# Designs tried in a protein design chat: VH-VL binders against Translin-1 (tsn1). Part 42

Target 1, 220 residues: Translin-1 (tsn1), of Schizosaccharomyces pombe (q9p7v3)
Amino acid sequence: MNKSIFIQLQDQIDKEHSIREKLTAEVDLLDEKLRVLQLLLANCEQNLENQEEILEALEIIKSKTRGLAELASNFPYYKYNGVWDRSIQKVVYLYLLASWTGRLDKSLRPTYSLLSLSEVGQILQVPVFPEESTFHLSIEQYLHAVLSLCSELARQSVNSVISGNYHIPFEALNTIQKVHSSFQVLSLKNDSLRRHFDGLKYDLKRSEDVVYDLRIHKLV
Below, E stands for the ipSAE of ESMFold2; O stands for the ipSAE of OpenDDE; V2 stands for 0.75 times the mean of E and O plus 0.25 times the DockQ between their complexes.

## First folded at step 18 (VH-VL; framework fv_praluzatamab)

Design y6 (from y1 with heavy chain R101K, light chain L55E T99V Y101W; at its last look DockQ between E and O 0.02; V2 from the best seeds 0.00; counts 0 for: pae E 13.2 > 2, grease 19 > 18.9, off the site)
Fold by ESMFold2, look of step 18:
Structure y6 (fold): chain C 220 residues (1-220), chain A 120 residues (1-120), chain B 112 residues (1-112)
Amino acid sequence: as target 1 above (220 residues)
Amino acid sequence: QITLKESGPTLVKPTQTLTLTCTFSGFSLSTKGVGVGWIRQPPGKALEWLANIYWYKNKYYSPSLKSRLTITKDTSKNQVVLTITNVDPVDTATYYCARSKYYVWDFDYWGQGTLVTVSS
Amino acid sequence: DIVMTQSPLSLPVTPGEPASISCRSSQSLLYSWDYNYLYWYLQKPGQSPQLLIYEGSDRAKGVPDRFSGSGSGTDFTLKISRVEAEDVGVYYCMQADEVPWTFGQGTKLEIK
């Protein structure tokens, strides 16, 4: 057997491991900041008490997403995209949530509306259309993020009742109903997306229950 | 410091009405989002949820027991009262009251429990 | 009603070693990426239950970091990284996704 060939193979293996380690390190740092923003948005209401903290966290996440995009653009997208796929999905989700709650300054949409995939890409300054297999936001990431937004809106409906913001549960229900209707016209061949969408019925039920509770107990 | 304490009879005859009072301190049912629930545990068995009441008077009952349960509150006395009508020996259990947060649905602080025996 | 099934029902453990308790629900409890309507309680001998974990993975105040909750949807795990003698008792999982809120049958952790 030709030892020069095996030495070349080992060099490639070592290089790929090094690349994956670098990418994973950047994703881990991004994930830490995602947890911070998620907590800030989970406890927020339509007031601006923590707005500066939210805006700072959004800018940090945008900066880290751009840094990851620059690093990742030096390597074949589909070979390494599994490293960041879930984390980028969460970036999209949190920007959708920040926009929906009126916490994203210079959002392209009014409060209680959904950003499109292209609008998210514009705000984050990352591509949404692959050309040379470079870093981009995928349709799958966006669709998962929309479904995750619905789960969070159902949960926040409960928080809004406690805070006395009784209109929020109605807006959340309206959004979840629209997403549910829109997904029914999609052909979901991706098993992961189909399973995620199957869970939307629980978010819808939870949101409906909050609205029902408000009406029965005359809080609205 | 948050505390809850259950009080009521220790022995009740079948067909009677069981009335249990939860007296608490360190929090108030006038606080938005705060509630109190009742959970029971038959001897040697698992926990069973009964009912919750929250700050506005929003109430939740176990569906299998709803016809026999009534939960009420007296915010000024820091008390929540549970009544169970037409008891029988299967209602023998330790009864706990616990604080609950509306949007979390947890039971984060529990009373010490009171054993109620239903026997002729 | 949502059925909560725990395994094992009895768990003898040597102090200092890890322990793992499984809880399975008959329906998904997921309502967000990180959140499930799943709770863990510990009832020490002769005591009232105490909250350990809420929303699937968040530790209640005062709970040591050797306790952790994980899992999502229908399958959940409570782990104790190093069991101590004070951890003896019965562990219950609970769901709060729909009324009636239901508990598992309990897992009795014992020192062997």
Scores: ipSAE 0.000, ipTM 0.504, lowest interface PAE 13.2, mean pLDDT 86
Fold by OpenDDE, look of step 18:
Structure y6 (fold): chain C 220 residues (1-220), chain A 120 residues (1-120), chain B 112 residues (1-112)
Amino acid sequence: as target 1 above (220 residues)
Amino acid sequence: QITLKESGPTLVKPTQTLTLTCTFSGFSLSTKGVGVGWIRQPPGKALEWLANIYWYKNKYYSPSLKSRLTITKDTSKNQVVLTITNVDPVDTATYYCARSKYYVWDFDYWGQGTLVTVSS
Amino acid sequence: DIVMTQSPLSLPVTPGEPASISCRSSQSLLYSWDYNYLYWYLQKPGQSPQLLIYEGSDRAKGVPDRFSGSGSGTDFTLKISRVEAEDVGVYYCMQADEVPWTFGQGTKLEIK
C-alpha cells in the first residue's frame, strides 16, 4: 500500500523531530556540566584550591562534547546545528577561559594567551573547518567564544583589582586589544556576530578604564 | 637519562589483539605536561601517529584507528600500554613509543622500536 | 586530516654543500600568531627518529646549528648549511596543530 505524499511528509517530520529530541537530550546534559565549569571559572585567580575539580569538569565536558559529536555525525550538520550551536559556543568559550587563566595547565603554555580554533579542536578531539556536512567546530562559534571571553575578561579585571591582583587588568587589556585589532580585518557577514562584536568596543573601554584607574592611583 | 623501551610480541596472527608496553625511565607521567605517544612505521614507509596519553586524563587517538586502539598508563610502573584489536597484515610495522610534552607536542625522546609482524 | 607534503622526496647532496627541504601543510599551523606546530625529525639508517626542530624554528637539544627551520602558516623549510656524512637519513615534517598528528612522506638525504 502506497502512502500518500502527505503521510510521507508526516513521517519525515516525525523522524526529524525524533532526531532533534535525541540531540537536545545530549545538549541538555552538556549544558548542566557547562554551568558547573562556568561557576568554577568565575574568578581568574581565586580557585586554585579547586583546580582538580576544574580539570575534572573539563574532562567531563570534553567527553560529553565528543559524545554529541559522535551522535551528530549521523545526521546532516546544516540541518541540526541549531540544536547545539550555543552550547558548543559555550564549550569553546570555557576552554578559552580555562587556558587564558592557566587552569588547563600553567606550566605548559604562557598564561593569558588565546587558544586557536585548531587547538580547541585538538583538545576536544573534534573536527574543525573542512567537513561542512559533518559535526565540527565552526568559525562562527569560535569567534563568538572569543568575544565572550573578552567580555568576561573585562568583567574579571574589575574583580581582580578588588582582590589585589593588579596584573590581570593589563593582561586582559592586552588580549582584548589584540582581539579587537584582529576582528577589524575580518569581513563579518553574520548579523549575530556583528552585534556581538559591537559589544567588544565597550569591553575594550571598560578594560582601559580599569588600567587607567590603577595608574592614577599609583597601584602599578 | 631519559629512556624508553617497547616490548611485546613480534609475531601476531590476523584478527588477534596486539598489546605493546612502553617502559620508560628518567621521567614520570605524574609530572604535569608529560605524556607518551605511539608512532608506527611500516617497512619502507613513512611514520604514522597512533595515540598519546598524558599525566592527567587526556588521551588522543588517530580517528581512523580509534575503534581498535586503547592507550593506558601505569604511573607507578612508568609504563604505557597500547592495545590494537583485530590486527591485519597492514598493521605490520615497527612500533615506537616516545615522550611528548603537552602544548609543545614534540616527540623529543624515542624508544628503539619493536618490529611487529602480522602473519598467518 | 591535515596533509603534509614534502619536497623533494629524494635529495642527493655533496658533502659541504647546503641542503633545503620543503614541507607544506594543507592548512595553517600557526598558533595565536606566535608559534607553528610544525616539527622536523631525522631518522638515520637503522635508527629511531630524532627530533631536530620544534615549533617551526627552535632547535632541539643537542642539534647542531647547521640545522635551521623557517616558515609560517602553511610553508616550512628545513635547511642544512653544510651537509655532513652523519646527516644521511630520512627527514620528516610533522604537524601537531590538529588531531590526527600527521607526518610528511619523508625526504631521503643521501651523499653523492
Scores: ipSAE 0.000, ipTM 0.510, lowest interface PAE 12.3, mean pLDDT 90
ESMFold2 (binder alone), look of step 18: mean pLDDT 93; pTM 0.950

Design y7 (from y1 with heavy chain V104E, light chain S28D A96S T99L; at its last look DockQ between E and O 0.03; V2 from the best seeds 0.00; counts 0 for: pae E 15.2 > 2, off the site)
Fold by ESMFold2, look of step 18:
Structure y7 (fold): chain C 220 residues (1-220), chain A 120 residues (1-120), chain B 112 residues (1-112)
Amino acid sequence: as target 1 above (220 residues)
Amino acid sequence: QITLKESGPTLVKPTQTLTLTCTFSGFSLSTKGVGVGWIRQPPGKALEWLANIYWYKNKYYSPSLKSRLTITKDTSKNQVVLTITNVDPVDTATYYCARSRYYEWDFDYWGQGTLVTVSS
Amino acid sequence: DIVMTQSPLSLPVTPGEPASISCRSSQDLLYSWDYNYLYWYLQKPGQSPQLLIYLGSDRAKGVPDRFSGSGSGTDFTLKISRVEAEDVGVYYCMQSDELPYTFGQGTKLEIK
């Protein structure tokens, strides 16, 4: 038997472990900044108090995402993409939320609409449709992020009533309805994505209930 | 057609509260994406933005003036009211109300303006 | 506050000739993609302001196509391809990139 073959296999295992450790360390640093931005956006009403903090957090996340992309591009994408997949979904989700709420830039003007996958890629300066098997934002990451956005919009709809901002519930409902209709046109073979989409009806119902409550109390 | 018209006192004494009313027609503040803003122009000087209010009471104020400004609306009367507390001669200006589009953040239809003089 | 600086402050023009007004912001005016948070208004003598150009380059309803807006970042230009007598007045640029929204000092266009 040739023991050099098993020594070569062990060397490869050690290299892969080292690569995963490097990638995981970068992802952990990114995750800490994602938590900061998530907290800043969770109760963001239209005010100036935290906008500079949000813009700073967005820039740090952009920088760390590009750093991860540069590191990861030295390695086969599909071998290691599981290390960052959930974290990159959250990056996309938070950028979608920042845009929807008017916090993506200094304008403070909510778009009440979705950035496209291409727009997110351009903003982050990360590829979307690469010719090579390199780091990129995937369609599945984007679609999961859109569904997560709907859950957060339903939650913020409730909180906006508490804060006296009564137009957010109507915009949230409109967005969730559009996502629901658009996803019904998609052919979803991915089980995880299908199950995520099946849960959208609960977000829709929550948002509908808030709008109904506003109408019967004549707040709109 | 869309029209806006400002009304209020033409002369106000320092320290008093200035109340201006914008009455408009041809649109409603129940319409999504629509608002009314206030802009003033001191004699011979540039325009200065004051405040905006949109269809669901979402309000924006010039930060340096925020402590003195209050903007409110009465959708059933097609009116928006701006209140400026503790006025000073520097508040002497022509005051305009204008329709604002929420997503464009512009002012696409303006009233004729009303001159308010603050003098002791 | 973002400072908007216009040039020239006075612009005498012969009817039928082109005119150009410059507006410079103290910081980048960036919205998204092809739009800038920059606007042009005309205040004719004795009248209230009227919107000419919004989001950097889009003409408002009823504005003739001889008016055009261009530029990005900090430098913006309003062009009138052929000045007519009705174009006299003071032109203001405005930014709505951040609060407070601010106007330039004005450019007075006059017929020679």
Scores: ipSAE 0.000, ipTM 0.463, lowest interface PAE 15.2, mean pLDDT 86
Fold by OpenDDE, look of step 18:
Structure y7 (fold): chain C 220 residues (1-220), chain A 120 residues (1-120), chain B 112 residues (1-112)
Amino acid sequence: as target 1 above (220 residues)
Amino acid sequence: QITLKESGPTLVKPTQTLTLTCTFSGFSLSTKGVGVGWIRQPPGKALEWLANIYWYKNKYYSPSLKSRLTITKDTSKNQVVLTITNVDPVDTATYYCARSRYYEWDFDYWGQGTLVTVSS
Amino acid sequence: DIVMTQSPLSLPVTPGEPASISCRSSQDLLYSWDYNYLYWYLQKPGQSPQLLIYLGSDRAKGVPDRFSGSGSGTDFTLKISRVEAEDVGVYYCMQSDELPYTFGQGTKLEIK
């Protein structure tokens, strides 16, 4: 066995590790900002006073995402995408939520609308499919984000009733129904997505229940 | 009524920097949903989008030209400035500024355009 | 980049007759799952482009009802029900679904 071969392998291992560390560092910074935005958006319908903070957080996240995209573009996407997949999914999710709740000043729809993958890409100024060889927002990330949105909408539906915002449950239900119908025509190959999709049925049911309760109590 | 007007040099030498100014009236870049974009058209050719700037912080650039493009705004003067560095004869074109509606992502009002020739 | 392909590139039309221009995108154009980021512009001779249709089918302000936009996905059509002399010029489709915004080659409409 030629020791030289192992030295070369070690060098490659070290290089890969260095790249992953660099990417991870950027992702960690992004994640920190994502947590901030998530907290800000947790009760968006009830607190309009934090709109400026939301917009600032969105811009920071955009900047960080773009920075990550630029850095990641130097490396094979398929080798390192595991480092940022979850975080990017969260980015997409939060932008979807901000748009849906009317908190995204850059929203293409006023309220209660679902941004497409292309729209999110435009807003973030990052590529979407089919640029598979470089950094991009993937379909899988988007689909996960949409499902996460539905879960959040179901949650907010309940909270909105408590706060007296009785229109939110209907809008949420409408969105979840549309998502549900859309996913039914998809051939999902990813196990993670399949599992996440199973949760959608529950979210749909939850939303339906909220709406039914409102009707029963003649609140709507 | 909405109007836009492009101004700047009509002749530029290769490798120089081209600076174009769009002065507009009838709308403000402080208004939500409002932006200004630059589109150029080489003689006898199709339109090419260059850059957009909006009321907030959003700027968009053509990826192929991003390294050479800078778009800025002066809301108080109702002006948008486009800078193109290291120009080449291939940059010879009529340059238009246009109002961009963010939510529709279109250009609904256009300036008259200014012809810029890049030649030694 | 999304490639926009128009057909035909030249369109001679007799006044009063209908006209149709096709625009094909290299990928699906999607806006909030309900609309398309497809636009039509007309550039009359010696003038700047003017917006005709936005979001695939919506007519811009001041645009006559003889103009209509239709289509979805990758195939779009601009129709003029009755061509008038003032309709002469080059028609461009544009997409803003993805950066960069891209235009078609243009279709030159002329009167026979």
Scores: ipSAE 0.017, ipTM 0.554, lowest interface PAE 6.8, mean pLDDT 90
ESMFold2 (binder alone), look of step 18: mean pLDDT 93; pTM 0.949

Design y8 (from z4 with heavy chain V104T, light chain L55E A96Y T99L; at its last look DockQ between E and O 0.03; V2 from the best seeds 0.00; counts 0 for: pae E 14.3 > 2, off the site)
Fold by ESMFold2, look of step 18:
Structure y8 (fold): chain C 220 residues (1-220), chain A 120 residues (1-120), chain B 112 residues (1-112)
Amino acid sequence: as target 1 above (220 residues)
Amino acid sequence: QITLKESGPTLVKPTQTLTLTCTFSGFSLSTKGVGVGWIRQPPGKALEWLANIYWYKNKYYSPSLKSRLTITKDTSKNQVVLTITNVDPVDTATYYCARSRYWTFDFDYWGQGTLVTVSS
Amino acid sequence: DIVMTQSPLSLPVTPGEPASISCRSSQSLLYSWDYNYLYWYLQKPGQSPQLLIYEGSDRAKGVPDRFSGSGSGTDFTLKISRVEAEDVGVYYCMQYDELPYTFGQGTKLEIK
């Protein structure tokens, strides 16, 4: 019997396990930093004093995303991409939120609009639509991130009224309406995306109700 | 109280069409976020999901069975109907209907089930 | 199709002892809201299935505190801290991430 064949198979099994453990460890570190940024952005009550913390968190997340991209590029993309898919989705979401709210840089000027997938890729220095099977931001990650942004905008729209910022509800509604219209022309074959998009109607209704209440009260 | 009950034939011949009705009470399909699904269990085997329908007429089918399945609702009668065409003995199972909550993605109330046997 | 693999398939337990059931999916079930598309059902002998755990870790209404769900991504665990005689039945995990929605093979919990 040729035992070297089975020793070679065991070496490959050990290598694949080691690769997944390395990738998972890096993703876990990224997730820790994502939680920090999410907390900083979730309490967006016009707290300009936390801007330096937000910029620091964004830079750390960019650095860790680039580090993950470099590590992952040593291995077949589609074999291991499940390890980071949902974490990268959250990276995209938080960058969309930071841009929309004016927290992406020191200008503090809200864009009230969506970064494109290409723009997010440029900011993170990560490929989109790659020619090779290398680490990249996927269309599905971006689409989920856009829908998650709409849910958060609907939530922040409610809170902005309490803080006296009556412009945010109108901009949130405008963004959610544009996303709703744009997604209707997509052929969503992925069930999780379809389910996520179906929930957008709730976010739209919630945002509409806030604007309606403002128009009634502002008339007085 | 929320209840669901399956009704339909107990014995069907191969190649025939099986029609099952779920009649429910205690909730309405006009309520946002509410739906009804169908799940079957062949004797001694695991559960198999078939189809869901929700309040907004959004429908979901098991892809391998999609060409044979039709799910419809009558909101005013609190009924959901599942049709399975061209049945064969592998379709022998207990058929359950269940309420589905769209936002939590679960089946939180189930009917008692109805056994359908497909044989010559 | 997402394959849901349960272990063990048969679990004899003495009343009062803990029990643990594993469920592994062939791909990650974590989605953008930090929820998992993972559910646990119990089918007691001669009964319809009942929901135990939704979204990976949240107990359904009326489910005792001795049941807990944990895990994320591809590896999930249902734990019973102290098994009671009424816990006998078949436990199924289910994914809701991608069509077709699929169940595990089931774990039969029995009193030994």
Scores: ipSAE 0.007, ipTM 0.434, lowest interface PAE 14.3, mean pLDDT 85
Fold by OpenDDE, look of step 18:
Structure y8 (fold): chain C 220 residues (1-220), chain A 120 residues (1-120), chain B 112 residues (1-112)
Amino acid sequence: as target 1 above (220 residues)
Amino acid sequence: QITLKESGPTLVKPTQTLTLTCTFSGFSLSTKGVGVGWIRQPPGKALEWLANIYWYKNKYYSPSLKSRLTITKDTSKNQVVLTITNVDPVDTATYYCARSRYWTFDFDYWGQGTLVTVSS
Amino acid sequence: DIVMTQSPLSLPVTPGEPASISCRSSQSLLYSWDYNYLYWYLQKPGQSPQLLIYEGSDRAKGVPDRFSGSGSGTDFTLKISRVEAEDVGVYYCMQYDELPYTFGQGTKLEIK
């Protein structure tokens, strides 16, 4: 066995590790801000006074996402995308949630509507779809984000009832129903997505139950 | 008061490695949102961005020059070093280091610049 | 690469008169629907560049109010309401939207 072969392999391993560390550093910075925004959006309909903070957080996240995209563009995308996939999914999710709750620019989409992947890409100024050779938002990331949104909407629908916002459960149910119908026509090959989609059924049921209760009590 | 100053050789032979040092004061690369960039300007020509380094691990390079560029920082010394390998007469330029604000993505303070001539 | 195109390249101006410089980008520099990754720099004769405008329209610290930046997307304008002798130099627009960050060709402002 030529010792030189192993030296070359070690060099490649070291290089790859170095790249991953650099990317991870960017992702860590992004994740920190994502946590902040997630907290801010936890009950958006009840906390209108924090709108300025939400907008600031969105801008920071956009900046950091773009920074990550720039760094990532120097390396093979499909070799390293595992480093940021979850974080980028969260970015998309939070933007979807911000838009849905009317915390983002309403000129993009009406309140209680779903941003498209293309629109999210436009907002973040990041390329979309898997055909891109550089950093991009993937369809899988978007679909995960949409499913996460549905889960959050189901959760917030309950809270909204407590706060007296009886229109939210209806809107949430409407969105979840549409998403559910849309996903049924998709041929999902990703195991992670399949698992997440199974959760959607539960979210739909939860949402339906909330609306049902409201109707029984003649609140809607 | 923020100041930056470039230092290094003013004459380099082709194929050699150029090492430039930016020494700054009035700010620190340990401060969040702060970075340093290198920009060059050939005589009588426009500005060209080369590389940026920030407070964290962020490094950015011009894609066309990436293979020849290395940017490093010594936070304790308030220094940023740019290395350019395999220089050519086309690399003759005034080299500037400048403070970069990450949040606004601008160069708000510039060094005086140092003229580097690549000649045999 | 994003191409930045300035016009005119030479701008002779009489002191006290207004001046206008155009900068066009090959793609949109719009950020968050409100800001643009477009910057203006002035390089006075024998000096290093200095920041004039950041994010399309915001004046840098110490920059006189006679300087103003406007535009969005791909078309930007730097205006000087009343040109002074100290305004002589080469003006550059720069984009910070994607790598590499690129500059315009420069506009040389001279006094007639």
Scores: ipSAE 0.000, ipTM 0.484, lowest interface PAE 13.6, mean pLDDT 89
ESMFold2 (binder alone), look of step 18: mean pLDDT 91; pTM 0.932

